# Ledger of designs, part 24: VH-VL binders against Jasmonate-induced protein homolog

Target 1, 185 residues: Jasmonate-induced protein homolog, of Atriplex canescens (Fourwing saltbush) (Calligonum canescens) (p42764)
Amino acid sequence: MASTQAMGMTEQQKKSVDEMVEKATNMGVNVQAQNSAVVSMINQTNVSMTFNENHNWSGSVVGTGYPKSIPTKQSRQFIHQGDAKDGSQGAVVYYGSNANGEPCGWLLAWCAPTNVTPTKPNRVYVDCGAQSKFDTISWDTIKAKLDVGPATTNFTDVDTETTIAAGVTSTGSFASVGAAFGLST
Key: E = the ipSAE of ESMFold2; O = the ipSAE of OpenDDE; V2 = 0.75 times the mean of E and O plus 0.25 times the DockQ between their complexes.

## First folded at step 14 (VH-VL; framework fv_iluzanebart)

Design m4 (at its last look DockQ between E and O 0.61; V2 from the best seeds 0.68)
Fold by ESMFold2, look of step 14:
Parts: sequence; C-alpha cells; structure tokens
Structure m4 (fold): chain C 185 residues (1-185), chain A 121 residues (1-121), chain B 107 residues (1-107)
Amino acid sequence: as target 1 above (185 residues)
Amino acid sequence: EVQLVQSGAEVKKPGESLKISCKGSGYSFASYWIGWVRQMPGKGLEWMGLIYPGDSDTRYSPSFQGQVTISADKSISTAYLQWSSLKASDTAMYFCARHYGSWGSYGMDVWGQGTLVTVSS
Amino acid sequence: EIVMTQSPATLSVSPGERATLSCRASQSVSYNLAWFQQKPGQAPRLLIYGASTRATGIPARFSGSGSGTEFTLTISSLQPEDFAVYYCQQYNNWPYTFGQGTKVDIK
C-alpha cells in the first residue's frame, strides 16, 4: 500500500500524547504551576535523544531547564514560564537516530496563553526528519505555521520513517503539553 | 487588497486529468496556509486539506487522501488542486481559502470565487 | 474527527425578526468555532470566529456565543440580505469540519 500523509493522530499516538498530557498535568498540579506550559515528552525511539536548541517567542524555561537527554522509552519534562501578556510560546529540537542509525531531529512548538480566550487559543506544531533539516531553522516560518495550527497534531517523515505527535490542553492555571517522539516503523 | 483568484470552470469526462489553480495577491502568499473546500451540488462544505506554500508542507483530510493532489508554486503565488483521473462524483464547486491565523484571530478569511468542475459523459 | 451538527435545517423568518441558529460539536472545541454565511453562487463569508468575535466589516446584528460543545449564532433584526445558508465550523482539530448548514428563508 503506498504511503500517504493524512492528518490526525493514530490511535497509538493519541494514547501516548494523552499519557504525556496527564503526566504534565500531574507535575503542574504538584508544583502549583501558574501561567506556564508544562511540557512532557516521551522518547519512543531506539536511542537516547539529545537536546539541540530552543526558541522563545514569549516566556522562558524555568527550574533546571530543558532536559539534556531523553533516554530510550522514557519521558522528561520541563516548565516554560509565560509572560503576562502572551503566555508561553516556545519550541524545542531534540536529536536522535532512526531505525537505520541515521541522524534525525524532532521539533515541538507550542502556544499556551495565560488564559484560553476566544482570541488566544492553545496551538501546537510538530516536525521531524533528517537531522540536516534542522541545521537552519526559520523561526518566523515555524511561528506562522504554529499560529494556524490545531491543539493536537502529528507528522511523519516518510524518508527517515520518523514521526511525532503532540497535544495541548488548559489545565487549571497552566497548560499541559504532551509529545511523543518516535519512529513510524 | 488581499485576493484569491481561481481558474475558470471546467467540463470534463470521467478518466481525464485536471489541475485547477488559486492565485493570491496583496499579501505574503508563502506565509499562510491555503486550504481547499469542496461543495457538491446542493450540499454543504467539506474541508479537503491545506498546504503551506513557503515549503510545500501539505496535509490532507482523510476523506481526500489519495484522491487529489494539493500543491503550490510560491514563485508565482499560486496553489493547485489536481486529479489524475476524474470521476463523476468529483462534480462540485471547489474553493480555495487562506487560513489566516495570528494569536488573537482566526479565519478562513479570504476565499477564492470558486471553480465549478463538471464531470459527465 | 469532530462532527458538527446544526439545527434547524431550515428557519423561516420575516425581515426585522430575530433568528437563532444552533451548532453542536461531538467533543469540545473550546472557543475554536467560526460561523460563515453563503449566498447562492458566492463563496462563503466569515462572520464570527472564536465563537463570539465578529470578523472585520460584519454588522453588529450578528452575534455569536458558546464554548465547548454548544454554540449559537443570533441575528437580532434580519435584513433582506441576511437570507442565506449559515455554516458553523470548528478549527480546534485537523481536519476542520463544517456543520451541514442552516438555511434562513423568508417566511
């Protein structure tokens, strides 16, 4: 059967993202997070992932910062504190490898307003593929895509057989962002 | 003024190919998602998918996956919808629409005038 | 995918009267709900986004309300040009989905 890119998470991606959102929610409640995005990421690949870079449109990471690595089949979390006006808007890129050992990258971006309103929604954007795809990132392009994006999404790169899914929900005084970094094989 | 101008009406036979166009002007075409919407005669609106012309990132509604090809040429500010083999059931009006979004607003805010595609023997 | 259900299918109203159109989502779409107007032979026109925010140039007689799964479009005093088909559309999830439409006819 020929491969085609259709929107919407698979059942397994939905389950993984829901679990990561739940983990982010529990962490946010435990630390009494306010005006922030609590982000939980699971590495569903066969190798450890390494932090490459971040970008901030609004807000910044707090606490111990971005996880430097995400071990195989494990999850890691961080808290991104929002600004008063525009909440938390940011992105992270992690590097790893696909099933063939080829270098790959995973990008997660989010918008998480201080309060969800008719004009300030939650948004996510995701991308993945060969590591070289992330050598030069146009953050203006990522923001433009993110601004129209949904609250949940996925992407599969057919060449590297990598995939990523993410979702964001408002939970109490903070947003919970869940993401699954994986392989499509 | 922001505008989307679509190619003219088409009358085709089953099995023929077709590519219709949607040309944007008055804004940074490459910087906004463009989507396609089908309206069968006397029916409602169906969202088909979208493309980001800046890098050709293309996403399809499951109902249209494998049925059409969405593409864009940002150098001439044009998006396309194409069929390799038309069916009678493809008879419909097809609209392109800009998906304007900033954090603070949403809209399929600018629509093309529509392209009527008629597929009959 | 998220199913949008509009009611009634047809609403017969005299000019100057109030019209109330309903839209329900099969799961929460937060405030990510838009309303469109379509007249015969024309492209849809965006009326309302964010459930309640009027798009640029839309007259004040159009108002929207709701969040989550239940939404309402109200036209407070129908004008002759308001007789059209109205669609709701969610944009919380891809694929975006439209309701099947409510036709507002002259009584």
Scores: ipSAE 0.608, ipTM 0.840, lowest interface PAE 1.9, mean pLDDT 90
Fold by OpenDDE, look of step 14:
Formats: structure tokens, sequence, C-alpha cells
Structure m4 (fold): chain C 185 residues (1-185), chain A 121 residues (1-121), chain B 107 residues (1-107)
């Protein structure tokens, strides 16, 4: 039951992720988000995205919480407050649709340790595709995948022609996470 | 003991299909990424892609997307690499490797012994 | 993809001498850098991960250093069994990418 799926970030995706990382960094500096992950997400699809669910391995969202929606061609931000021991580790899922109107989902997971070291790096894991893929999520599986994840990654689901890219960078006080939710068409 | 054992050498002709295997033992096979690496004769290592056997999540390197199919059967702790139509340029040694990741430890730490694939007319 | 460049292509060293291998990344890979050893007819073996951490069972004469874009593998005193090809690999970005390798042979 394997699917044909591809990696390889385009220059456009790199630019989008970098811009989101910058937005996250600016926000984090302004609110002094110590030991947190500041996450900025841009919706590059043609319809609004809606928050579906999240998971916390360590830490929790603060402030107004997760954005309930991400309008088309707009970005939204949130702060995930990490704990002193394990930092910020979480995931969020948004629903939307692809170019054909098919229901789709986008998953972003991140790991931002309190102190980044050679053996405790920042990590991201991303996934997207048919919405049914996210009906019942095994968070243990997501965590296992995240633990091998790189600091910068992308994924394209060939069947639904959806794509997602993300990156995480440390500023010394907090981690900046940038993500771009999009379509491959 | 944690180990990966690959299927034997293959001699094929252009246009033929092929499926080679990599069987894991000594650990929870479904819980770790398995990747494939190509090494053409006298050349370096090329990372092809990986699969998470637990749910068959599969990610391909752009250079190998559409060129091969990676799959797995977690019930028998086996990963596969297959071609629908071989080319002479597919002649190479193919390795499978476990991708291990945890705070304090990381890497492609366990490798299969390799499967030599020779494609010639 | 991130391009990894190793130098030199071939390094001739006498037994007991110090060997220094270089690896450069086309962009920063932080500490997400691994070194592998491969002997003829064998699969690669993980030596170093996290740029400077020795894998289990790896002798102390092997050491890694560096961060960002410049990395070094050092063999303090080359042993007969150390003559092989060495590859660096970044795992900061997908897809993972290897250097082209450095062959360490007998001077």
Amino acid sequence: as target 1 above (185 residues)
Amino acid sequence: EVQLVQSGAEVKKPGESLKISCKGSGYSFASYWIGWVRQMPGKGLEWMGLIYPGDSDTRYSPSFQGQVTISADKSISTAYLQWSSLKASDTAMYFCARHYGSWGSYGMDVWGQGTLVTVSS
Amino acid sequence: EIVMTQSPATLSVSPGERATLSCRASQSVSYNLAWFQQKPGQAPRLLIYGASTRATGIPARFSGSGSGTEFTLTISSLQPEDFAVYYCQQYNNWPYTFGQGTKVDIK
C-alpha cells in the first residue's frame, strides 16, 4: 500500500520557508518567547485552510492558540511554549482542498530542544495528501518519524498534487519554524 | 543482533523487471525508516529514498522519483526495491540501511550486505 | 539538494601517521554530518555522527570536527585496517547526500 511521493524543495519553496522563518523570528523577538517554538505558516493554496487537530509531546500553545483558519495566500503564526527539560515538541494538522476540490490535509511536526547540541538538533516532519490519511493519526508513529527528520524538509503527494515544506532554525532563545502549505500544480 | 540481509545477486537483460529484498531482524522493523543506496561500479554512494514500514510512508530522492519503486511488508520485516523495466545504466550495487534517530544517537547505523544487479544485453 | 565536496580525492599515508580528510557542504548543515568507511566488497560502516560523535565500537583514533559548511575527519595514527574509502554525508536536508569520497591508501 505504498504511494508514490517525492521530496526535493524547489527554489520557490525555499524562499517561502525562509520568509516564514523570518516572520517567526521577528515575532519571537517581540514577545520574548524563551524556550519556545514560534511557528509561521503560509497557505499557498487557492482556498482557506481550517485547523483540525494538534498534538503535544512537550509544551503547549500559548496566547490565542492555534489559528482557526489560514486564508488563501496569507500567513498565520502561533507560539508553542516548550518545557525546560524537553523543549517544544508538537504537531498541527490543517484541512483544505487541492486544485480539483478534493479534501486534503497538511501535517507539520517539529522538535525544538531547549538546548540545541550536535546530538539534539532541531527537527521537522511534514506530510500531506488525501484528508482520509489524517482521520486517525498515530502520534507515536509521527514522533518516531520526527526523531529522524531533518531541519529542513519537504514533501509532495503525487496523487492529490499537494505539497508542504518546512524549516526550523534556532535563535539562541527560541526556535523559528517556517512552513508553506501548497499545491504542486 | 540487529541486522539486514539482502537478496542475492541478479543478472538481467534490458527491459526486464526486477524486485530485490532487504530483511531486517533483531529489532522492531516497522518502527524505523529503511533506505536504499545505489553504488555504480567504481563510483560513490547515492541516497535513493526511504520507507517507514509501519505505514509504508515512502519518500524518494528527486533523482530516483519515478525510476524505482520502494515498498515494504512489515509482516515479514522486509523492504523491497523494484524496477518495471531495467536499463543497462541500472547496473550497480544496491544497499539497504536502517535510518536510526534519537537524541544522543543517529545515523544509517545498520547496513545490508548489498545486492549486485547486472543489466546487460 | 545540498552538494557535499570531499578533499583530497586520494590521500596517501604511511602506517602510524596522521590522516586528515576534509568535507565541505554547499550550504550550512549545522552539526548534521556523518562519516562512513567503506572497504572493498563491503557495505559502508558508520564512523561519526553529529559531526563529532563516534558511533558504537569505533576506535578512539577516529575523530570528527566542524560545523556549518566545513568538516574534518582525523585518524590520529593510521592502522593497516584503516585503508579504505571514506564518505561524508549530510542529513540536515532531504534528500540526504554523500560526498564523492576520499580514498586513503598506503604511501
Scores: ipSAE 0.811, ipTM 0.922, lowest interface PAE 0.7, mean pLDDT 94
ESMFold2 (binder alone), look of step 14: mean pLDDT 91; pTM 0.926

Design m5 (from j2 with heavy chain Y108W; at its last look DockQ between E and O 0.05; V2 from the best seeds 0.00; counts 0 for: pae O 6.7 > 2, placed apart)
Fold by ESMFold2, look of step 19:
Structure m5 (fold): chain C 185 residues (1-185), chain A 123 residues (1-123), chain B 107 residues (1-107)
Amino acid sequence: as target 1 above (185 residues)
Amino acid sequence: EVQLVQSGAEVKKPGESLKISCKGSGYSFASYWIGWVRQMPGKGLEWMGLIYPGDSDTRYSPSFQGQVTISADKSISTAYLQWSSLKASDTAMYFCARHYGSFGTYSWGMDVWGQGTLVTVSS
Amino acid sequence: EIVMTQSPATLSVSPGERATLSCRASQSVSYNLAWFQQKPGQAPRLLIYGASTRATGIPARFSGSGSGTEFTLTISSLQPEDFAVYYCQQYNNWPYTFGQGTKVDIK
């Protein structure tokens, strides 16, 4: 069955995403980030999550790269440095498992332009579900969805009982992206 | 010419099922989100949700989750809005609209609308 | 969800005069604000997106301004065909939400 869910983050998802945006903001201020997305992700599942894949439409990760793992109930961060024209636009996929131990994936995509303007907004796109869903990703499809998406969103896969929420906001010279990877149970 | 053409008006009784359609032409139908908007008699506009026809990724407004089914058949460039059991409170005009955007030149828009489908549910 | 509040509910204006419509968001929506015109029996028509950018084919007398939580639509010289209901709509968050509408009537 296709896995579709109501929009609108739960109170817990709102709190988690806000906390992750705050962590990203604090990190960006501390390192004086410029023209970048500072991304903070919390693993609210029962197992450690493992980095699988990234994609870049604009910009690239800096420093020590993408966190290789995100331990259960912990958060990890990275900085994605934007290009001069189109800022930071990218995606990551992390793997883990659901409450039943079945392999699952979580996808986070963001658009964080150098400067937010009427035609260059902050945006996010999220997806999650069975790990096999992410075996072959059409990045053109993800970009098309991201281009007309919102600045905050969530998704729940009813078949695997996985969920994800994310938001992006601008903080001075950088954007803060917060995401919560979790289970709907 | 980019067009969205909806199926004709419906008069139904409570408890009946209904599936209305929205056919797109003049553009790559599968490549853009298409959404549904309800307008109850004498009321404003309510965004119901949307679907990406390319992979059937479907997202619902909380007010409409479990009340309707949004679906698409990309092979015939058609989106659908469906009720399994209509209520009198489903009486409204229903519009489909394309969600268009192009980073850097056009940030977002429900730029092309269907003509609307009037659904009347009464005894 | 984000609540969009329009004022006034009804605006009576003579042809050739300026009409100013207000829209307020319950939280910041950045520039993610659109304006629509709807005439009786018709689908809504996109006027403005990005708070201030006219959609293709929209006459220059329509202009929008604002960001964050406060937005305005201005019709600089009201024409007979402009009497309609106008809706603002935020697209910063899903679900997208519309204001309740401002009816612009002939005075």
Scores: ipSAE 0.842, ipTM 0.917, lowest interface PAE 0.9, mean pLDDT 93
Fold by OpenDDE, fold request of step 16:
Structure m5 (fold): chain C 185 residues (1-185), chain A 123 residues (1-123), chain B 107 residues (1-107)
Amino acid sequence: as target 1 above (185 residues)
Amino acid sequence: EVQLVQSGAEVKKPGESLKISCKGSGYSFASYWIGWVRQMPGKGLEWMGLIYPGDSDTRYSPSFQGQVTISADKSISTAYLQWSSLKASDTAMYFCARHYGSFGTYSWGMDVWGQGTLVTVSS
Amino acid sequence: EIVMTQSPATLSVSPGERATLSCRASQSVSYNLAWFQQKPGQAPRLLIYGASTRATGIPARFSGSGSGTEFTLTISSLQPEDFAVYYCQQYNNWPYTFGQGTKVDIK
C-alpha cells in the first residue's frame, strides 16, 4: 500500500487554481450556464493526460463531454449540468505519468449545489497517485469524503511525486471549478 | 455509545520516539475521518492532520508535514500519531476527533473527541 | 492559510447575561464555520457548524450567525457551566484553522 500525504496548497498551486476558476467563470458567462459546474483543468505534467472514467451523483456532462485528453501545459474545460434538487455532483479521473514515466492517476470530485446554503455548500475532493490506486474506486467512499471536504484543497502523493489542487466558487447562476494536475518535483 | 479513547499520558526525553493511539468504538471506524489536534500548554488548538481509516488516506497540515506520522489500523479501530524523534517543543495535549459530513442535512462534525493524551518532553 | 481572529480575547460576563463573541476570517469561508467550547482539562466540544446550526444536544441559548468573513456566537443567558474558552474554526480551505480563542469568565 502506497503512502500518501496531503500538504497545504502552495502559492503556485493556489495561483493555478485561481486561474482555472477564472477560465471556468469566463466560459460559464459566455455560454450562460445555469445550475451547472463549469470545470477547468490544467495539466502541469510533462505528458498528455487521458480521460479514464467519471462518476455522477447528481447531474451529467453536457456538450462535447469530458475532454478525451489534456495536453501537457494546457487546460481543458467541460460543463456538468446539475439536477434541480442537488445541483452538480460528480467526479472525473485522468491518467498520465509522473516524472519517472510511471503510470499515475488524478481524481477530481466536486459538489456544486444549485444554491449555496449552510446545509448545501460547495465542496471538492482530490486524489492522485499510482494508476493502480484507481483501478477500483469506491465511489461511496469518495462521496463520503467529498461531503465533508473543503471548497479548496490539495493533495500530494509522495511515492509517485504527483500533486493535485482544486477549488470551487459560486459565480452567480453556476459554479466555477478549477483544478491543477501536477507533479511535486 | 460512540467514543474515542486515547492512550495514556507520556513522559519522554528529547530524541526518543513515541506513538500514541486513538481507539474508536460504537460506530464504523473505517468510514469516518479521524483528525488530530495539538494544544500546547496554555495555548489554542492546532490542526495536525486527518486520516480516513478505510483506505488510510492521510492529509497533513503544512506545519506538521514531515514532523509527525499519522496512521491507522482499521482492523482494531485505532488511529495513531507518532514521532521519530521528540523535541521539547512537542510538549502538548494531543486530541483525536471523529470528522464527518453529509450533504443536504447538512451534517458536519468534529462531534466526538478523545479525552486527550498529554505528552511531556523534557531533559 | 486562512487566519481566524477572535475578539475579545477575554469576555467577563455575569451569570444570566448575554455573551457575544466575534470571529473574523482573513478571507471568505462562506458558511463553513464551526464553534467549539473547551473547559479546563477537557476536550473541545462542538457547539455550532455551518455558521448557524447547533450540534446535537447543544442548548438553545447557543446560537451562531454570519457568513463570509464575519461570524458571531451568542449565548443568550450565560449559565455557570458556560464559563470556558470558545474557538471558531474554518473548514472552507485546507488546512483547517482555528481562531486563537475567547475566554469567557465570570464578572
Scores: ipSAE 0.940, ipTM 0.961, lowest interface PAE 0.4, mean pLDDT 95
ESMFold2, look of step 14: ipSAE 0.793; ipTM 0.905
ESMFold2 (binder alone), look of step 14: mean pLDDT 90; pTM 0.917
OpenDDE, look of step 14: ipSAE 0.899; ipTM 0.945
ESMFold2, look of step 15: ipSAE 0.821; ipTM 0.908
ESMFold2 (binder alone), look of step 15: mean pLDDT 90; pTM 0.912
OpenDDE, look of step 15: ipSAE 0.913; ipTM 0.952
ESMFold2, fold request of step 16: ipSAE 0.746, 0.793, 0.771; ipTM 0.887, 0.897, 0.892
ESMFold2 (binder alone), fold request of step 16: mean pLDDT 90, 90, 90; pTM 0.915, 0.912, 0.916
OpenDDE, fold request of step 16: ipSAE 0.907, 0.936; ipTM 0.954, 0.959
ESMFold2, look of step 18: ipSAE 0.743; ipTM 0.883
ESMFold2 (binder alone), look of step 18: mean pLDDT 90; pTM 0.919
OpenDDE, look of step 18: ipSAE 0.906; ipTM 0.949
ESMFold2 (binder alone), look of step 19: mean pLDDT 89; pTM 0.910
OpenDDE, look of step 19: ipSAE 0.902; ipTM 0.946
ESMFold2, look of step 20: ipSAE 0.783; ipTM 0.900
ESMFold2 (binder alone), look of step 20: mean pLDDT 90; pTM 0.915
OpenDDE, look of step 20: ipSAE 0.022; ipTM 0.609

Design m6 (from j2 with heavy chain L50W S102T; at its last look DockQ between E and O 0.41; V2 from the best seeds 0.69)
Fold by OpenDDE, look of step 14:
Structure m6 (fold): chain C 185 residues (1-185), chain A 123 residues (1-123), chain B 107 residues (1-107)
Amino acid sequence: as target 1 above (185 residues)
Amino acid sequence: EVQLVQSGAEVKKPGESLKISCKGSGYSFASYWIGWVRQMPGKGLEWMGWIYPGDSDTRYSPSFQGQVTISADKSISTAYLQWSSLKASDTAMYFCARHYGTFGTYSYGMDVWGQGTLVTVSS
Amino acid sequence: EIVMTQSPATLSVSPGERATLSCRASQSVSYNLAWFQQKPGQAPRLLIYGASTRATGIPARFSGSGSGTEFTLTISSLQPEDFAVYYCQQYNNWPYTFGQGTKVDIK
């Protein structure tokens, strides 16, 4: 299934992502998670989101694991512990619905290398749309796109009027990933 | 040899539709983003957007959102840029370019470019 | 979007001399900065990526430096074939954006 048109990040999305990055940073300081990514996600839709699946290229979730749900207008966090060589590389998919009640999905992928270099930068890849889009995910394809992804990005699916924005930054000890799952209306 | 070959120059009138092409060879076309760049006469480079031919994942720059359509046919290793209704202001050179990169290796490189397609729109 | 500003607009240099081009980002782009060369009637050519890594086939006289918001392209000894327009590009934030270009012409 082909992705629809994407727009640039709005000021509101930027603000939300920055707030989530900050929240992740604060959490990371408290847990002293080295070589890890601390991920903070806010659900800006009108219904609760539910965890669907995840994928690990490098590392794994620790602590309480992936949030089972993200209530409407609330944020949830998790820690993805990376390995010493390739850092934290993973993805997570949550299900929900758009303004019309249509089943939708949101995908967040991140790459937070142990040491950021010109050839190993922080990366994110995001996608959203009809839930059926995520029934069978090619993780190799996701990884290929992630490998050339920016550190900050957004996407809007015009058909379902869903949107997603994310950013990743390094603190020196761990990476902070912020994401906002939303509706374009 | 890796290369991108674009379709020939176009001379059109305002209101007409147009679809130009960019054909890749020498690499796995479906596995790398292909981007489009506009260069108006005597001006700089403008990022328009890109498409991942393998699954047609398409992302636009805000300035070009809704103004053009980017598509691809991976079966013939070809990407497209099209207008439903051309304007005089669309007069420009249009380049396609491959984005090559892999984690830990060569990354974020627009390393291969098409030769460009000149589009002239005038009454 | 991130605004890329290049300076100077035009740089006149004699053959064999050093050329220094500047590129500034409106916010940090880390190391995600590329330089391109474009000659009249030709497509752009990638020179540098990752702020400081030369692309394949690029002569050693081209070098890139910088991080965050300030970047520099240096041509240690300008050759006749180096007179062209040079663009910087950030690929840290979507959408990717180019500088307005610096024209290097013969003094």
Scores: ipSAE 0.905, ipTM 0.946, lowest interface PAE 0.5, mean pLDDT 94
Fold by ESMFold2, look of step 14:
Structure m6 (fold): chain C 185 residues (1-185), chain A 123 residues (1-123), chain B 107 residues (1-107)
Amino acid sequence: as target 1 above (185 residues)
Amino acid sequence: EVQLVQSGAEVKKPGESLKISCKGSGYSFASYWIGWVRQMPGKGLEWMGWIYPGDSDTRYSPSFQGQVTISADKSISTAYLQWSSLKASDTAMYFCARHYGTFGTYSYGMDVWGQGTLVTVSS
Amino acid sequence: EIVMTQSPATLSVSPGERATLSCRASQSVSYNLAWFQQKPGQAPRLLIYGASTRATGIPARFSGSGSGTEFTLTISSLQPEDFAVYYCQQYNNWPYTFGQGTKVDIK
């Protein structure tokens, strides 16, 4: 347990991501998740967000699938079951609006190896902005960025004033992914 | 042979603009993040930000956001670092570096560096 | 932002002897820690990543250890070409941050 430096994610973003990681951890423990990513996302925008798209590099969603919507100021969760060799590697895109009512998108990608090692860590990648940014996604490009991504990151799109933060950690035999979809004000 | 080759040393006055370059060769330039690192005289290393040249996705360290512009032209395999109005405190050595890693066979980090560009800003 | 603190600032060591460099993170960075060597007038060179994995071509006398907040770089038998400045760098959180460096001088 250490003090959080304010030079990356904002204090609010770190708190929100930590809460979502905790929710993911609790869910993963309750369902006895194995070799999977348990993902918790909070919508900190002013409108309901709608599921647009997912991608799988390894593994697939289980249970009731991806949340179709995330109501304003609420969180939703899903479990992505990993493959035996390459674990859970996937992405989701949700659509909503910015403070001006303009259509926007938020992308969360994660990598949760079957066995986390010092040289095969959990990773995240995030992006957000105008909805049109996500009309034609190059998933090879997203994977290349994810492969060198950190365990905790954020991004703010200055044009739309949207922001996203995410973090991933391991608990036992699964990874807990927390994300906050928001506005920079 | 994977290489990053930077533009030559610059001597400038405060208030002038400057754009320095980093040209990559021997690999698929558009497919890897290129970052910039500052080293002020007699000081350590500071990460400034990076760009993914394939789609120009650009991420800045908070202390450099709004202070510099990072850009790339993938058609000529070149990344850039630019100031619109230099300050004396911008005097430093500037390095570019490639960020490498893959999930399956993991070699990781800032593995290839340019030779550095010395920028001197003085009255 | 994660602050990386190195000690000592300068380490004087005789050739053939063992050098031990310390790096502390202000919060846990797991194993996401790299070490770089920089000689005068040169770009940094990646030595270690993942706290303990040598980069390609790095001699076995360089070893890294640690996790969380405490890390060490050990040079088991210092050679003349090893006199340089050494930096640790965390890559667990964006933005990436470097320590201030440890200069290894010939005694």
Scores: ipSAE 0.666, ipTM 0.855, lowest interface PAE 1.9, mean pLDDT 90
ESMFold2 (binder alone), look of step 14: mean pLDDT 89; pTM 0.903

## First folded at step 15 (VH-VL; framework fv_iluzanebart)

Design q1 (from m5 with light chain N32H; at its last look DockQ between E and O 0.48; V2 from the best seeds 0.74)
Fold by OpenDDE, look of step 15:
Structure q1 (fold): chain C 185 residues (1-185), chain A 123 residues (1-123), chain B 107 residues (1-107)
Amino acid sequence: as target 1 above (185 residues)
Amino acid sequence: EVQLVQSGAEVKKPGESLKISCKGSGYSFASYWIGWVRQMPGKGLEWMGLIYPGDSDTRYSPSFQGQVTISADKSISTAYLQWSSLKASDTAMYFCARHYGSFGTYSWGMDVWGQGTLVTVSS
Amino acid sequence: EIVMTQSPATLSVSPGERATLSCRASQSVSYHLAWFQQKPGQAPRLLIYGASTRATGIPARFSGSGSGTEFTLTISSLQPEDFAVYYCQQYNNWPYTFGQGTKVDIK
């Protein structure tokens, strides 16, 4: 198993996440998203990232679906339409490689309730590391972690020197999710 | 009954290593985060980090990254906090706490705490 | 990291009176705010989470309010067992951070 350690979000990560949140917000406004999460992800690694899998606790992706790939230094977006009761709750996993060419994975999970309340806040959970870490994902475990997660978070896997940061905020009738997939070095 | 029981008080010298423990009972230990909190004498609470025993997912506060190691052994429902080389400034009470969350009712929080472990580091 | 600032540092209140404690965040933490009570020689006890939800077993005299950057813990009628130090904690941003605490002592 890869060593799991989370450090504070760097200023660069914060900036990237904020930019992605803004991008998501702009997209959401244009598509008149309702009870949805608009997700914007930037690949800050040196190689293209490829979609591996997703999981839906509530809601589903709409439109063209999940981006099949995220080119290096580029961002991609998708809309996850939530259901009326539980909003948008989902996760996505992308594969890539670290600076040494080692196969790695990045996981983004989000919870965007239909109505954000004190008892139903926005939440995110992130993970990254060796690709094998994501061969068999316990979605119950991911959900459990997401349920106590903050609205802004980051994680760095020291073994693979990969990192990930994400944030979620309410924007009108939808939630804007921003994520940055990167390398720690 | 859900409870966390921590190891006993420690008296150490600077430079010594130390590993204290937090044992959970009454619930599925592997399925909930366990966090550590430092409280220096006469001071407030400081969140250090947490671990998910089920898969050893570990997250640190930046202030404690590299200063301590958090680990767990789910087979005996125990979490650990350890130092490779103690400093006098490490003198404090250390608490472990379960981080609970449930979407259905949005129950959240550090709802169960250990009794604390006093660590005294002096020459 | 988000800095949590509590006020006042010490609050002297008579039994039966209302106590109002303030907690301010350096940036918005939405509703990801918890309150803890700690008595001398004891571990902290969770009082409130989600800014306004009482934890299990917490008396109704405890209430939390607020969102964003300003939060309040209110004890409607202070009981003898309520004299303690109270901490707020944000869990909106990683890492979680505590306020410096407010000591509620007897007037």
Scores: ipSAE 0.867, ipTM 0.935, lowest interface PAE 0.6, mean pLDDT 94
Fold by ESMFold2, look of step 15:
Structure q1 (fold): chain C 185 residues (1-185), chain A 123 residues (1-123), chain B 107 residues (1-107)
Amino acid sequence: as target 1 above (185 residues)
Amino acid sequence: EVQLVQSGAEVKKPGESLKISCKGSGYSFASYWIGWVRQMPGKGLEWMGLIYPGDSDTRYSPSFQGQVTISADKSISTAYLQWSSLKASDTAMYFCARHYGSFGTYSWGMDVWGQGTLVTVSS
Amino acid sequence: EIVMTQSPATLSVSPGERATLSCRASQSVSYHLAWFQQKPGQAPRLLIYGASTRATGIPARFSGSGSGTEFTLTISSLQPEDFAVYYCQQYNNWPYTFGQGTKVDIK
């Protein structure tokens, strides 16, 4: 007997992304962020995650920079200040491990225009899997996928059983990006 | 000149495997997401999933993940939709479509569609 | 997933008259809304994206409006070739979803 099983964004992932978006929004309001993406990431894996690299298409991180680590079951935030014309467009990669202790990576990319319009929307792209997947990132390829992507998405790597979900929302003066880095089991 | 051309209609029995194709021409096939849409007889349109042929990045709608395989061979500008074991409920028209943003803008749309492949599964 | 609900299911309109089709999203989809036309035995045809932007080559009698959860497609002077089924589709949230369609019939 066969059955259909949904593998999309779970109720837990939706809740976690919404919480991270809200946390980013609260941070951005409190620091009066402008023309920025405020990014909040939660580590829902069983080990601490470490920062590997970033990429900037527009703008740069400010303040204390990218979190060097994200402890298990905790969240960390950063502010990516955009320019007046193209807003904030960037990506980060964090490393950790899956439930079997295998090295894995999580990639979050975002595009947050200064002014959201029908032809300049907020967008995210996510990826995860074996750490080696991130040895040779083509940032032009990531940008091409990001440029036509949705504002809310997820991905599950069935081989490593890793998962990632993210969403981006405009608040008027800045964008709130929430992401959940996790395991699919 | 931009075209997506799908493989011909299929008549199959339950339990058989099937792989249908969608060949792109007139544009850089590897550089745009391409997706699959199902339309059951007399019904509306259902998004199945998409693939970025440049690196084979695939994304499935939840109802279809594990039920079908989406793949691509960028060297011959072709995307595929594949079943390992067909069911009568797989009887439908299947379309492929290019998902694009216009060059230099941040937009998205399904602007070019294949002609459709009718799959009939019956005992 | 985001449910897209279209109304009416069927719209009977005389040639030369105005047709107004509605689409409602179960959650905000911002401006990420497209409209498609489909005739029997044919692939869908993109009409509108970004809620209100006509795709290349689409005549001006087609217009779209709305944002968030409520959207409208208007055909200002219905032509014989416009009798078809029309679908809305959101692309703000993965997975992308279609409405169930509105059939525009000749009166």
Scores: ipSAE 0.775, ipTM 0.885, lowest interface PAE 1.2, mean pLDDT 90
ESMFold2 (binder alone), look of step 15: mean pLDDT 90; pTM 0.912

